# VH-VL binders against Large ribosomal subunit protein uL10m (mRpL10): the designs that were tried, part 67

Target 1, 224 residues: Large ribosomal subunit protein uL10m (mRpL10), of Drosophila melanogaster (Fruit fly) (q9vpl3)
Amino acid sequence: RGKINIQRPKAPHYERARVVAVTQPKYPELPKAKSCFKTRAERTQQQQENPYNEIIAREVRNWLDHSRLVAFFHLSSITADDIFRVRVQLHKQNLHLKSYGSKIIEQAVKNTRYEAIVPLFHSNHCIVFSPDPEKTAALLRIVRRVPQMVLLGGIVEETMLSRNQLVAYAQMPGLHAVQAQLVQTLSQAPGHLIQQLQAHQNSFVQVLDVHAKNQMNEETPKST

## First folded at step 18 (VH-VL)

Design mb4 (from mb1 with heavy chain Y108V)
Fold by OpenDDE, fold request of step 19:
Structure mb4 (fold): chain C 224 residues (1-224), chain A 119 residues (1-119), chain B 111 residues (1-111)
Amino acid sequence: as target 1 above (224 residues)
Amino acid sequence: QVELVQSGAEVKKPGESLKISCKGSGYSFTDYWIGWVRQAPGKGLEWMGIIYPGDSDTRYSPSFQGQVTISADKSISTAYLQWSSLKASDTAMYYCARSFLYWGEFDVWGQGTLVTVSS
Amino acid sequence: DIALTQPASVSGSPGQSITISCTGTSSDIGKYNYVHWYQQHPGKAPKLMIYDVSNRPSGVSNRFSGSKSGNTASLTISGLQAEDEADYYCSSYASWSDPFVFGGGTKLTVL
């Protein structure tokens, strides 16, 4: 009983071969999924034209337009758990942590005043939005405790600030305190000016007095 | 000055209800977590739970879940810890403490409230 | 129950340096840098001495320092003084459900 060689089945009899050939299901060529043949460039272009991306871009723009505080962060080896924890804590302070793709950001800020932020988004990044610029100090206080979040810069009151400038801003007294200080300084300015003006006059008078005294001493004849 | 002031010592019987308080002053009460920590006589510190007074987000240790209720009244900068039915095993010192971060340190502590439950 | 392990007691002479260890797991101390140390004198509330492994709050003596290696955090007290005699507790973040895990405490005696 010849071992059925499963690897090389004996060719069927001619008649059987004909029947098998006719009965073999012709599987339609699977439509070459257009997606498999699209060049990387075409895929990228299609991704750019993705209605979903447009929606997200609009969302980003909306956040930018309605936020008085925007901070940009680089994320270094941060876990989802870490992000969650930080997000919750930030939210407690009315700080909204969002993450968007670089392409989405580019699309969102194209032809806007925010276009200058595009270079900040070359890697894993997140953005924190807030309607309250006074929360900058709270933001920094939280983020300092998260080494995986590196501050890159931000926007405060429509002004783009560097990392250092944001840190400095957070250390500044509130607007009202600054205003109060300004008023105090301005209120003291006239007094200081008057003192300076009077100082010159007083010095002049002193010089004149010294001169007068010297002249009087020269006119007193030594009564030999 | 930033401080947490707790209510005075309590002596209760088993089965009685109790509510102790922790009042914050000198800081924005709504911007910090308030945690409750139990210390049984001669024992260590045990975290019971925590509340964020700003939105009343409350979280409990699994060991204390359902055993106590933590609440806060932000209008008077006060946090509360309450029992519906005290047990003798609830005899302990109870501390409230503030933390800026959920994962952070307790940087300011109340003076503690001694609760004695005796038959 | 997730607990951090501390020695029950440590002793030292005035002027010496002592170290208190706090051992956790790879899911708490080993994973996070959110280890805190508290000092508690008898009949008093705990006081924060170190936060985030090695940071000192304002008003805390520079004699207190913190470090971490692996799953073990350490509190070092240099130039030991009589006033340092107290109980010391470590704490760590472990998870969202256990944000404040305490050690058993260490009694420091100044001899």
Scores: ipSAE 0.872, ipTM 0.952, lowest interface PAE 0.5, mean pLDDT 88
Fold by ESMFold2, fold request of step 19:
Structure mb4 (fold): chain C 224 residues (1-224), chain A 119 residues (1-119), chain B 111 residues (1-111)
Amino acid sequence: as target 1 above (224 residues)
Amino acid sequence: QVELVQSGAEVKKPGESLKISCKGSGYSFTDYWIGWVRQAPGKGLEWMGIIYPGDSDTRYSPSFQGQVTISADKSISTAYLQWSSLKASDTAMYYCARSFLYWGEFDVWGQGTLVTVSS
Amino acid sequence: DIALTQPASVSGSPGQSITISCTGTSSDIGKYNYVHWYQQHPGKAPKLMIYDVSNRPSGVSNRFSGSKSGNTASLTISGLQAEDEADYYCSSYASWSDPFVFGGGTKLTVL
């Protein structure tokens, strides 16, 4: 169980002195020197969130197990109203927009062949799940009109696809057999696919690192 | 060929009911919104409301909420606009049009249905 | 509450270029690129000419182009022809409650 929190109102001395009916128990905090190099708050936070993280990770694993289409996006700044309209539109195509913490995704894909996707989730992101891989074209058609969502890649029929491969998959004729054949052909080069995903991530990380150094130096970027 | 075909012109009296139709063909009817757009004689275009026939999700412009009913029968690829009691001010051309996205464009329009409400 | 403002009329001679403006707010045209243009000849249904500010659908002449700056979108018709004489409407997404906001329309007269 977590630390028992109490609210301490910022009231005048007179009002504070009259507030004596506190029913919530409290306990003394251990001295920092007696803590095992962690405060009680840090230990309580870790303990409190662990069972909840496993429940959510199980949810993510369930989505992965029952989704024949999974697509990963970088998510730029977006208002709650705008993400709501996108979620509604996607849902009409049996496409389910979700976002999870990176640690939860790590826990969900641990000891699976999908462990290679974990680096994608260290930035702001969202995921679209669907049991219907034929909805890939509809997904891309929707999100191309949502500039805040940038496709990174995906999983189709348990095969990892790069951004370009997922786009190519979506453009194939609508017959299930033709699309399944393409996915099977692409799965014969899994090492190349992983390397392409990692190269795109490395390029993205390098761009972010350059921007971070420019921001730390307080140099104004050129307006282009 | 993608098309929206609307029912024919109507001449009605105030207080009568009316249901006009818009039949889609040449595309996946349940994957597109169908909107209704009003144009009073000599006036501009006004959005009235929209339906997603795939799940019957229906939204109305505030100006028309409670004034009309929008519905669809996806088994025959047809959307409807109906009035329970027509007013003379309902005299207008009514267009149906499709949009893939709720925030998108009307890329295909019906030919229009002229509704005339007079004594 | 939300309104898109267009000039009531605009005119030009054959071969000229003309521009039709559509002015909204920072909550619609200023926020989104979901601005679309429709052409309507008398007695005919509207036809989509431009979507998402500047995209032409298949079959629309490249004489039609679109742009926007701030809260104002613009439709430009170059090399005016008699067939371009029509009413032109802009539309924009503004919010979940106002997804299809139309301008008042602009009558283009080719002299």
Scores: ipSAE 0.823, ipTM 0.922, lowest interface PAE 0.6, mean pLDDT 82

Design mb6 (from la2 with light chain N55H)
Fold by OpenDDE, look of step 18:
Structure mb6 (fold): chain C 224 residues (1-224), chain A 119 residues (1-119), chain B 111 residues (1-111)
Amino acid sequence: as target 1 above (224 residues)
Amino acid sequence: QVELVQSGAEVKKPGESLKISCKGSGYSFTDYWIGWVRQAPGKGLEWMGIIYPGDSDTRYSPSFQGQVTISADKSISTAYLQWSSLKASDTAMYYCARSFLYWGDFDYWGQGTLVTVSS
Amino acid sequence: DIALTQPASVSGSPGQSITISCTGTSSDIGKYNYVHWYQQHPGKAPKLMIYDVSHRPSGVSNRFSGSKSGNTASLTISGLQAEDEADYYCSSYTSWSDPFVFGGGTKLTVL
């Protein structure tokens, strides 16, 4: 029995071929999604402002306005599981990880003081928000152990910081610690001044006493 | 300085309940995970579970799920490990340890609590 | 139970370099860089020696180093000293539901 050539099947009998030809489902040519050939620019222009995007943009703005710490990250090949893990850990520290489209960010920050952040959102990105700038160190500590998250920069207390500046900021003593140090320094200043003033006075008095004693000794005639 | 101080050694009988403690100091207790690790005599380390005192998020190893209860009192910076009914097989050294990350390292350890369960 | 595999014992002479291996799977050591090493002296609590495969905590000697290849992590101790005699445990993150797994431990003897 001849090996059925699976690669070149014998043409079906004429009748079968007719039936097969008639029964072949004519799949409507999938409308060439005009969108596949539209340039990124054309796609962006035709995206009718989705009312939903406006809502999200408002949300983003709200986060920006109410956050004292904002950090921007590039995401490199991160899995959903990894994101979840990081999100939970960040949340434990009152750090809120969000991801938004670049267009949404652009819309959100348009004509605002945050417009300068737009160039940071050219790739896959995420934003971490926090009301507490003291959590910067915690944030960096977490993300340092997540190689898929690359710090791009941030906003701390309404100031834009580069990556390096943000790292430096995180290494600074907390405001309270600095305040405490300041108070200590200020509290020591008068004491030191007083000590210095008193030291001079005491020294002067000592010198005067010595002088007085010497004068008294000179005035005591040796009554031979 | 960061320190975890555990409660003293316990000698119990089978069927008795037990609660041991781990007190953290020198750091923000609510910002770190506290894990519990068991070490049976002459055996290796076994992870039992972990708790985040800040919100009391508690996770258990499958092997210890339902066997023990982990809790924390953030007001006194103390984590707890408790048994409702001890078994002889619960005889072990129990360590509490701190981790900043859920997937992270235990950077500080308590001195351990020896639990002996004997008839 | 997912367990990491360590040699039961390793020995070396003072001044030598020794390596302790920790073998897991593609779901733990092979997947994540969250491998940690602990040193435990008899009757003492474990001490963190290496975290995240190769990072050394402050206060840990530079004689301790960590690496990973495939599903195997390694702890290397250079310039072996008598004080290094201890049990060593590796640990790895595995999953959210079971985040911590320990190796069986390796007893290091300094001859």
Scores: ipSAE 0.847, ipTM 0.933, lowest interface PAE 0.6, mean pLDDT 87
Fold by ESMFold2, fold request of step 19:
Formats: structure tokens, C-alpha cells, sequence
Structure mb6 (fold): chain C 224 residues (1-224), chain A 119 residues (1-119), chain B 111 residues (1-111)
């Protein structure tokens, strides 16, 4: 009983209660006022809790604005040493490997043409940015020998491409010819593109689940 | 036509310095690793180190770190292997070889440079 | 100072199939598929025959094939010919410090 009395002296509380009773409004219902004030308080608190998120979201927007090539990958289990060597190899080709939370990606692409990419970031992922769209072939050549990175699709010259379209882009001889053909093809369905990407993700998740079970059965408990 | 052409055979005495070369042609020299591989007489292949000429990123096998220097001059598409003080045990054939990836295969090899170090 | 273990020699008659093994650890061959095979004729530079366990470069005979089981990679040469007589080396990525570790080599003799 001693602790509560020290933290809440009865004399100050009694004086506060007298003031509150005299000034208490009669008409407004607390639920409505509570809801409105709570919403404003939650908005202020959310703003206070997310100042770092806006800084990172601006970083993502900056990468998107200055990158002619953006590629999205599903990232399966990989050690820190292995992702580091891949990042180093990619960097030598001006390819920049990054990862961001889905909330930050959603905030970064809000009210832009790229809102369709948000569903790709619900699972473990990474993104490769580059100012050089001609590096698409080099990117795929590197990642072809990194089984933990599975291509989902990308953006080339501000145009959304499916996995198959990005692979085709990397193989075509003329940059301008590929871009002209992609504009004509991609006008058909942005929603259709996301449906195809989600189908590929489901298929790869099933394959990865089998692989993970096989790896865990082979490894002892003392390993990584 | 990818080629790696190495400098000619060398005969040296212990304690002397040596720099051998490997010139790449027919490909983008700065986009590939150049590795050096040693083969002592009658023995197997042994990786010594590797360089990425595009940014001079250089890595050495723990067995050779501090014993040799690997460098490159990208303006003439040439990689180098050098010793400051040769030992008799450095007598070997030295190959340069190209790899696209740090974890990849050596797809093209130079013809080799025979280095003989004897009294 | 880590090496991949290969038999010192193997022999076979023309037309036979032979297999050369390359044994590493659970940290290299057991973990990665970055195992490569090289053929070296006397007095010549090595030539890439197989990369990433089982892939043949353009221009390599389909008589050469590769596989891996556990910590051991294998090079198989079917329809053995006299020109196959050479030294064979495996290599593997093992770590950032040792990205190109070679086996000790196997001398193939065609009887």
C-alpha cells in the first residue's frame, strides 16, 4: 500500500478531481470525442514512430528514379558470407543489391505507377538497382549461378516487365528495338502481370519448402 | 577470340626479383577476374591469387599471401605476378586464367610461364 | 592448405567408361555446386571440361559428364578414347579466402 500513495498523493488527486468535476462538459459523448482525439493522437504517434521510415522511403524513391534497371528477386535462406560475395560481384557491374521492408516499399511507391510491385515484398526478397539497363544480361549471368536468388520480374526504362519479359530483354540484340516491342506488349494488362508473378511465387515457395526439408534432414543440429 | 598470352620463360637465382605478365585480348578485360595458378614440376595445380582489373580488387590464397604481388594495368589489358625475392621452391609453371565469377570456373588459360630458380 | 581428394591414377581400355572422384567436405562440395573439372595434356595448359558439377562448355564431347553426391563430385568419361589420356583436376569454391581450391589431380591412362 505505500507505493501507490507516494506515486498518487491523495491531496493532489482530490484537488484535480474537484477541478475536473467543475469543468467537465455535459453534452459530447466520450466515445465520439475519444475516437476523434484518439485518431489525432494515433496520427501524431504514428508520425513520431515512423520518421526513419520516411527517410528510407525517400532512399527507395531515389533509387527508383535514378535506376534504369530494377530487378526483384525472391531470396531464399542464404548466409551472410554468401550474400556478401554476391553483393560484391554485382557491385563490380554497377548493380546494387538492396532489401527493404514491404511497408517502406509501399510508402515509397504510393501514388506512383509502381504501386503494383508491393505484393512482391510479402516474402523474403531483395532488389537490384542499376543506372545501366544494358547490365541486365550481366545481372542474369551472375544470378544464374546463385540459386538462392530467384528472379520475379523488374523495371526497365520505367516499364514494368515480367520475369519472362526481362529474360527476353536481356537476350535481344537492340536496346531500342526491345523497348519499342515491350511498350506495345505491356499495354495489355498490369493486373495480369501481377497474377503471373504471384503464380510463380507460389510455385517457387513449394519447391523451396521441399528443398528446406531435405537440407534440414541432412544437417546436424550443431550446424549454422 | 579470347586469348591470354603470357611472358616467356625465366631462369633466375634465389634472392632475385621477377615480374611475369599475362595479356588478355578478345574480351572485356575489366569485366573478368584474372587468377594465377602454380604447378610445380610433376605436381598439381595450386591457386595463388586473383585480381579484378576493373577495380583492382586483389585476393590471395592464404598459402601465398605476403609472398607474391598480383597487379594489373587495365590500359594495356595486362595482369602481373611478381616476387621480390625468389626461392628455389618457386621453380614451377605459372598459368594465368580468366573467371567471370569469384566462385566460378577458369574458362580460358594462358600458355604458361616456366620459372626456374636455381643456384 | 585445404585440398580436394582425388585418386592418384585411374586406367581403362578404349570403349570403357571410367569415373574420377573428387571428395571435399560438407562446407564446400557438400554445400555448393561450384565444382569444376579440368583436363591437362602433357606440356599444355588445363582445359575446362565441366563446370557447376554437370555442365559442359561448348565444344566438349558429350562423353564427359559430371555428378555429385554428398561431399563427392565425379567426372565420368564414357567410350574411352586414346585422346582422353591426360591429367584431370577438380576445383571448388570453398570460402571467400579459398575460392579456387584444386584437387591433387588424377592421371588417366588409356590401355
Amino acid sequence: as target 1 above (224 residues)
Amino acid sequence: QVELVQSGAEVKKPGESLKISCKGSGYSFTDYWIGWVRQAPGKGLEWMGIIYPGDSDTRYSPSFQGQVTISADKSISTAYLQWSSLKASDTAMYYCARSFLYWGDFDYWGQGTLVTVSS
Amino acid sequence: DIALTQPASVSGSPGQSITISCTGTSSDIGKYNYVHWYQQHPGKAPKLMIYDVSHRPSGVSNRFSGSKSGNTASLTISGLQAEDEADYYCSSYTSWSDPFVFGGGTKLTVL
Scores: ipSAE 0.806, ipTM 0.912, lowest interface PAE 0.7, mean pLDDT 81
Fold by ESMFold2, fold request of step 19:
Structure mb6 (fold): chain C 224 residues (1-224), chain A 119 residues (1-119), chain B 111 residues (1-111)
Amino acid sequence: as target 1 above (224 residues)
Amino acid sequence: QVELVQSGAEVKKPGESLKISCKGSGYSFTDYWIGWVRQAPGKGLEWMGIIYPGDSDTRYSPSFQGQVTISADKSISTAYLQWSSLKASDTAMYYCARSFLYWGDFDYWGQGTLVTVSS
Amino acid sequence: DIALTQPASVSGSPGQSITISCTGTSSDIGKYNYVHWYQQHPGKAPKLMIYDVSHRPSGVSNRFSGSKSGNTASLTISGLQAEDEADYYCSSYTSWSDPFVFGGGTKLTVL
């Protein structure tokens, strides 16, 4: 194969390799992959994925399948010590901070409705997973005081939400709180009113679900 | 109404043990750190350590490591500060305070527990 | 360990504005915006007045404000009143192993 290795294969000492890298010019060469002909070995290599990447991609699919809350962040420059303290704090709320390469994310969501999230991972990023969508408020409360993490959007109950939709979701009362308020109101209402309130509740949920899908589709192409 | 209520003042002799308490109410006790702060007579505030009652994650200031024990009983929303053998230098006011974040502010404080250790 | 430096005392007349400084290092106040201010009256517990440099908790008078420049945070009290006479402490986050540091305190006297 005629492709030049980006990293110098013989770097016997770190200091020596750094001096060579900054002094000698690197001339771009045309990739052999654009040639009109490819060997069977080249096709096999191009079709094969690293087995380690496939295992990690399955981990990402597992997180996506078992998380009712997924939030995506742009990650500015941050020290290992600072990301560690944030990970520890998030973990106490059953929020799991992870980072994966963009190729692995692309492999994990290939041929799923989540393919639209891939562009979010071409820059420095992190993802927070949780089985508890009610933890969205806690997540935002924590990261509000972590300026290196900038919310891009998320997935709640398999529905993609824009940044603004996720923030709005975090401010909504939980379903249990809404049900408790409804029961209190219905204790003093006739049966017809009870049915209209329940129908209105279902319509409100449907409107939010439609808006979440429309807003997510509109917002996703503008993410980087 | 968020409240931290500490146990009453203590008068002790050197060598005695002591366990003081801090009971939290009006909030989700297991979702907040509880820190302990010492104030010697006429002196400033000194951070002693902090606990997350939700999982008992406990950290100590290097200046107090091994000199006190911090614990919590989340079933009764109570944090503790304990000495196995008091010294006269332990005479101080002791405050508990809560923080949502490990790197955050102490937004609510207990009323304080005065500990007097004299021979 | 690096302590936060505050003046031992400051004074002002009623109606004036006063400023209390809190100077740290590039590893704490210079690195993070996690600087907080506490007021302590004699015999009382500290009370949070300002968090994250400049934010006031609910119930704290708008006469209290905060700012930061470089390694120095400042608490400003405008329209000074007799009840503002107290000790004031700043604090900052520093590191995972020793997360909290307090300043030595500043006694504010209202003349």
Scores: ipSAE 0.780, ipTM 0.901, lowest interface PAE 0.9, mean pLDDT 81
Fold by OpenDDE, fold request of step 19:
Structure mb6 (fold): chain C 224 residues (1-224), chain A 119 residues (1-119), chain B 111 residues (1-111)
Amino acid sequence: as target 1 above (224 residues)
Amino acid sequence: QVELVQSGAEVKKPGESLKISCKGSGYSFTDYWIGWVRQAPGKGLEWMGIIYPGDSDTRYSPSFQGQVTISADKSISTAYLQWSSLKASDTAMYYCARSFLYWGDFDYWGQGTLVTVSS
Amino acid sequence: DIALTQPASVSGSPGQSITISCTGTSSDIGKYNYVHWYQQHPGKAPKLMIYDVSHRPSGVSNRFSGSKSGNTASLTISGLQAEDEADYYCSSYTSWSDPFVFGGGTKLTVL
């Protein structure tokens, strides 16, 4: 039995060859997935025009518009499990942890008052949203225990705050306490002003009295 | 001042039901986890479970799952640990403790409730 | 049952420094920096001494310090005092399903 040369199979008999030729499936040329040959520019444009991205961008805008507290974080070597754990804990405090792509964020904030946040999203980032600015302290308390989350800054009551400013804000007394302090300060202001005004007058009177006493002492003739 | 006050010592017989309490004060009760820890006589600390009173999210140690029930009443800032049927092996000191984080430290502890189960 | 391993007892003289070890696994102490230490005097509730490996709560003496290397956390007490005689327990976060595990405890005796 001749060694079947697998590398050069003998041509089949003419009749068999005809049958094989007719039965060979003509595979339609797979449509060259245009997507594989799209230029980086075309891909970028398509990504920008992705209806899905628009939907997500709208979601981001909605979060931004309805949140009184927004905090931006860089994520450093954080695992999915860590994120989950932190997300749940934040949620307990009505803090909502979200992660979006940089392009989505850019699209979401384009031509808005939030456009200045775009530079914060060059790497792996997450955003925490809250309707309650009083939860800033709770937020910081949680994230301080998560070294993988690095605070970059935030928005509180429509005001952009740096990292340091946000930390300072969290340490401030609540609005009511501040109001109370303000009222106290204002209530003391008139008294302080009066004291200051009177202090000058009193000082002047004292100087005059001393001067008068000195003059009287000079006029007393040394009775020899 | 933050304080956790537990119910008094209990002496029970096997098969009896028991519910002990832990009342928190001096802080927002709904913003912290309350954990329960068992300490058998002369033994170490054993975590039993934890509850978040704000939404009643409750989790148990596998060793205590189905053996006890943890609950909370946020209206009166009180957490509960209960048994449907006590065993002699349930004789122990039970502590409630507060934690801000699910993975966090217990920063404040109750004074403990001694439960004695004897025939 | 996942348990952290502590020495049963440690002793030291007043003024000395002692260290209590707490050994876990790569799934608990080795994975997370959520190791906590508690002091318990006889007949008293535990007191938090160290949280997150090395942080001290307010009111805790600076004589207490914590560290971690690999799967082992350590509590160091410097300038040992008679009042430090107590049981010490370590704890660690382990997983979402079982968030807390305690060590077996260490009895510290001041000689």
Scores: ipSAE 0.868, ipTM 0.950, lowest interface PAE 0.5, mean pLDDT 88

Design mb6 (from la2 with light chain N55H)
Fold by ESMFold2, look of step 18:
Structure mb6 (fold): chain C 224 residues (1-224), chain A 119 residues (1-119), chain B 111 residues (1-111)
Amino acid sequence: as target 1 above (224 residues)
Amino acid sequence: QVELVQSGAEVKKPGESLKISCKGSGYSFTDYWIGWVRQAPGKGLEWMGIIYPGDSDTRYSPSFQGQVTISADKSISTAYLQWSSLKASDTAMYYCARSFLYWGDFDYWGQGTLVTVSS
Amino acid sequence: DIALTQPASVSGSPGQSITISCTGTSSDIGKYNYVHWYQQHPGKAPKLMIYDVSHRPSGVSNRFSGSKSGNTASLTISGLQAEDEADYYCSSYTSWSDPFVFGGGTKLTVL
């Protein structure tokens, strides 16, 4: 390319080329440099990182506020081309693949009920956001054939769901369809089937109850 | 019932234009890729290109780039394969097939459209 | 032009097992598990038999199985029946710009 360098300087073979290029004599070390001194760059970087991190954290909060579906994945080794094709496929279903640093996620969810998600971002990860919770089935259908993305759990309609709960949510027909089936069954038959259909309803209620208990297990101001 | 129904056989002369169709039914047409696959008489399968009708994202095999046009009309759940100027070497069976994923399998196929191009 | 290598023909007797190979490169079969197998009877459209190396779609007999080792995928048909006589094609994902490659096809004859 002519005047614009789009290549990332941290590519693995770039690092090897740097090592080869440094065959010349070592740069002399300053013998009196103390290891306890903070450099100007370290101080400046620390101060500058806070305002930049807050801008990105605000972006994460905006995605969380406007997404009725959020899914968290562990992301194993994957090439840039391969993650790109996955992002394109997800985007066609109004599913938005993003990745953020763990400190930015922590800053974004600070003082919210979602603080419990921060440990999920300890390792390589990605997040899928969507305004459409109906797209949960499409999401899982896509990522089922992307072995590098391992579902950890998600948020649906502001409710935290585990991996198994999110999978179960994706398999459920719409609430209207479940309610219609229950009404039809009760009107046509004795109560012998009501307990099986009620188990579907109770399973959904139980998922919500587990989420509420998870939120109650967060520390309260009076824990000390 | 998922079904892909293609337009009927065509007999054409070199230099003529042609547009063949593939109508999908029994599924959400805009949520699946439609690929076109060529099979010359007595030969194997060749991938030509693929389209996502939901947003018209279209990709071509390097072997067919610039030689055909793939399009879709999502209002009637139909994908198309077009030639501006047919050649005798275009004589083949042409299949449409759907895939949920760009990198995935073609799970349903149309019945095929035989195109014969001869003087 | 990328091609997957298949034997031109294979044959077997009813009740036996047969294996059809599909050899690619480190850029397709060696890199991805997106390897699929299609059956095509004379005069008919292809039918998906195996996807992602080893998965059977609904309605496909469990006599069909798939595997992969290195750059070679294999389709195995056990308990051969006369209806299995057909052409078989493998395919693989390669790249975003040229996502699909087919094998040359294998004619299976049931003696």
Scores: ipSAE 0.758, ipTM 0.889, lowest interface PAE 1.0, mean pLDDT 81
Fold by OpenDDE, fold request of step 19:
Structure mb6 (fold): chain C 224 residues (1-224), chain A 119 residues (1-119), chain B 111 residues (1-111)
Amino acid sequence: as target 1 above (224 residues)
Amino acid sequence: QVELVQSGAEVKKPGESLKISCKGSGYSFTDYWIGWVRQAPGKGLEWMGIIYPGDSDTRYSPSFQGQVTISADKSISTAYLQWSSLKASDTAMYYCARSFLYWGDFDYWGQGTLVTVSS
Amino acid sequence: DIALTQPASVSGSPGQSITISCTGTSSDIGKYNYVHWYQQHPGKAPKLMIYDVSHRPSGVSNRFSGSKSGNTASLTISGLQAEDEADYYCSSYTSWSDPFVFGGGTKLTVL
């Protein structure tokens, strides 16, 4: 019977957390009477602007700005040893595994195009960065073998992708192959269209031919 | 098709040096680990070491540390296992095998190289 | 030397199910789900049969299955066939410094 630590409840599994978050009744924020006086909490929050956090936040932003592939993961009961192994393996593929606090991430992406990622960082998480979007397949191949890493989503070429979309992206042929397929598909489209447009005409001609043949057969007097 | 082709059987005397090879084909050689496994006659499999050809990161089993040298030439997709001085106890079949992960499975194996060391 | 423990030999009749055990420690099989099984016929290279405790590579028969409980991993071969006669080796990840350890091997005889 795992002793439920009631003092520090373990963060629920991400899926559960997501459900709980979505099912939480959104109570209308009571109009916070703009008290002219910054609450002690707000003052303490402002004073605790740890210069260190700003530095780290800048680092995060730098990674985001220079990465063409960014993947977000939830970490479930992963050990330091596991993280180390995975980090090294990812690094072999030019994938950079980083872990930052949620507050740091929030600070880093505040008022940026990346602000939408903040909801992904409610629990233990890590981020994988890469300058090469072609490494997405390699990333997923590695992570599939690490059950403690749960893919949440990512950014590829400045586009936010869901988990499923990232998986689909990884299965796609390379850009050149996709381009080739597109060209082939486009090249076939006119032919198909012409065929469809001519189908009715051809059918009509066939019907007319049959009719003409029938008329000719009727006009052939039975030479009694 | 993924294939690992090893060099041919070797017959050597004690004290001689030897270098055997494992050539990979049909995949990106630099993206996979190459492990070496020894199998003495009638005995089990023994992991010797592993190399990542992409950056030449090499790891040895404690039992084989200092006894052999593992290397790779990525330009020709070849891994090597080398002895500076062979012993009679080195008589065994040697396999190279591919693994995508450092902690992963060996999914493709070479055909093996038989090394016989006799006086 | 850290070695995984396997039975030296196992035997079964055609059509039967047999199980080969691989016992490690809390620092290897008990800690990780990176247990792999290899089949080796006489004079041939080993072949991967199971990876990560229970996963089958492409081309491997569904008669082969893997499981783990505690510090012991198991390979089960159902519907035993003559062609299954071989040596079977388990392996596990152990540590960063010594990532691979093999079991002693099990000779499977089909009677």
Scores: ipSAE 0.859, ipTM 0.943, lowest interface PAE 0.6, mean pLDDT 87

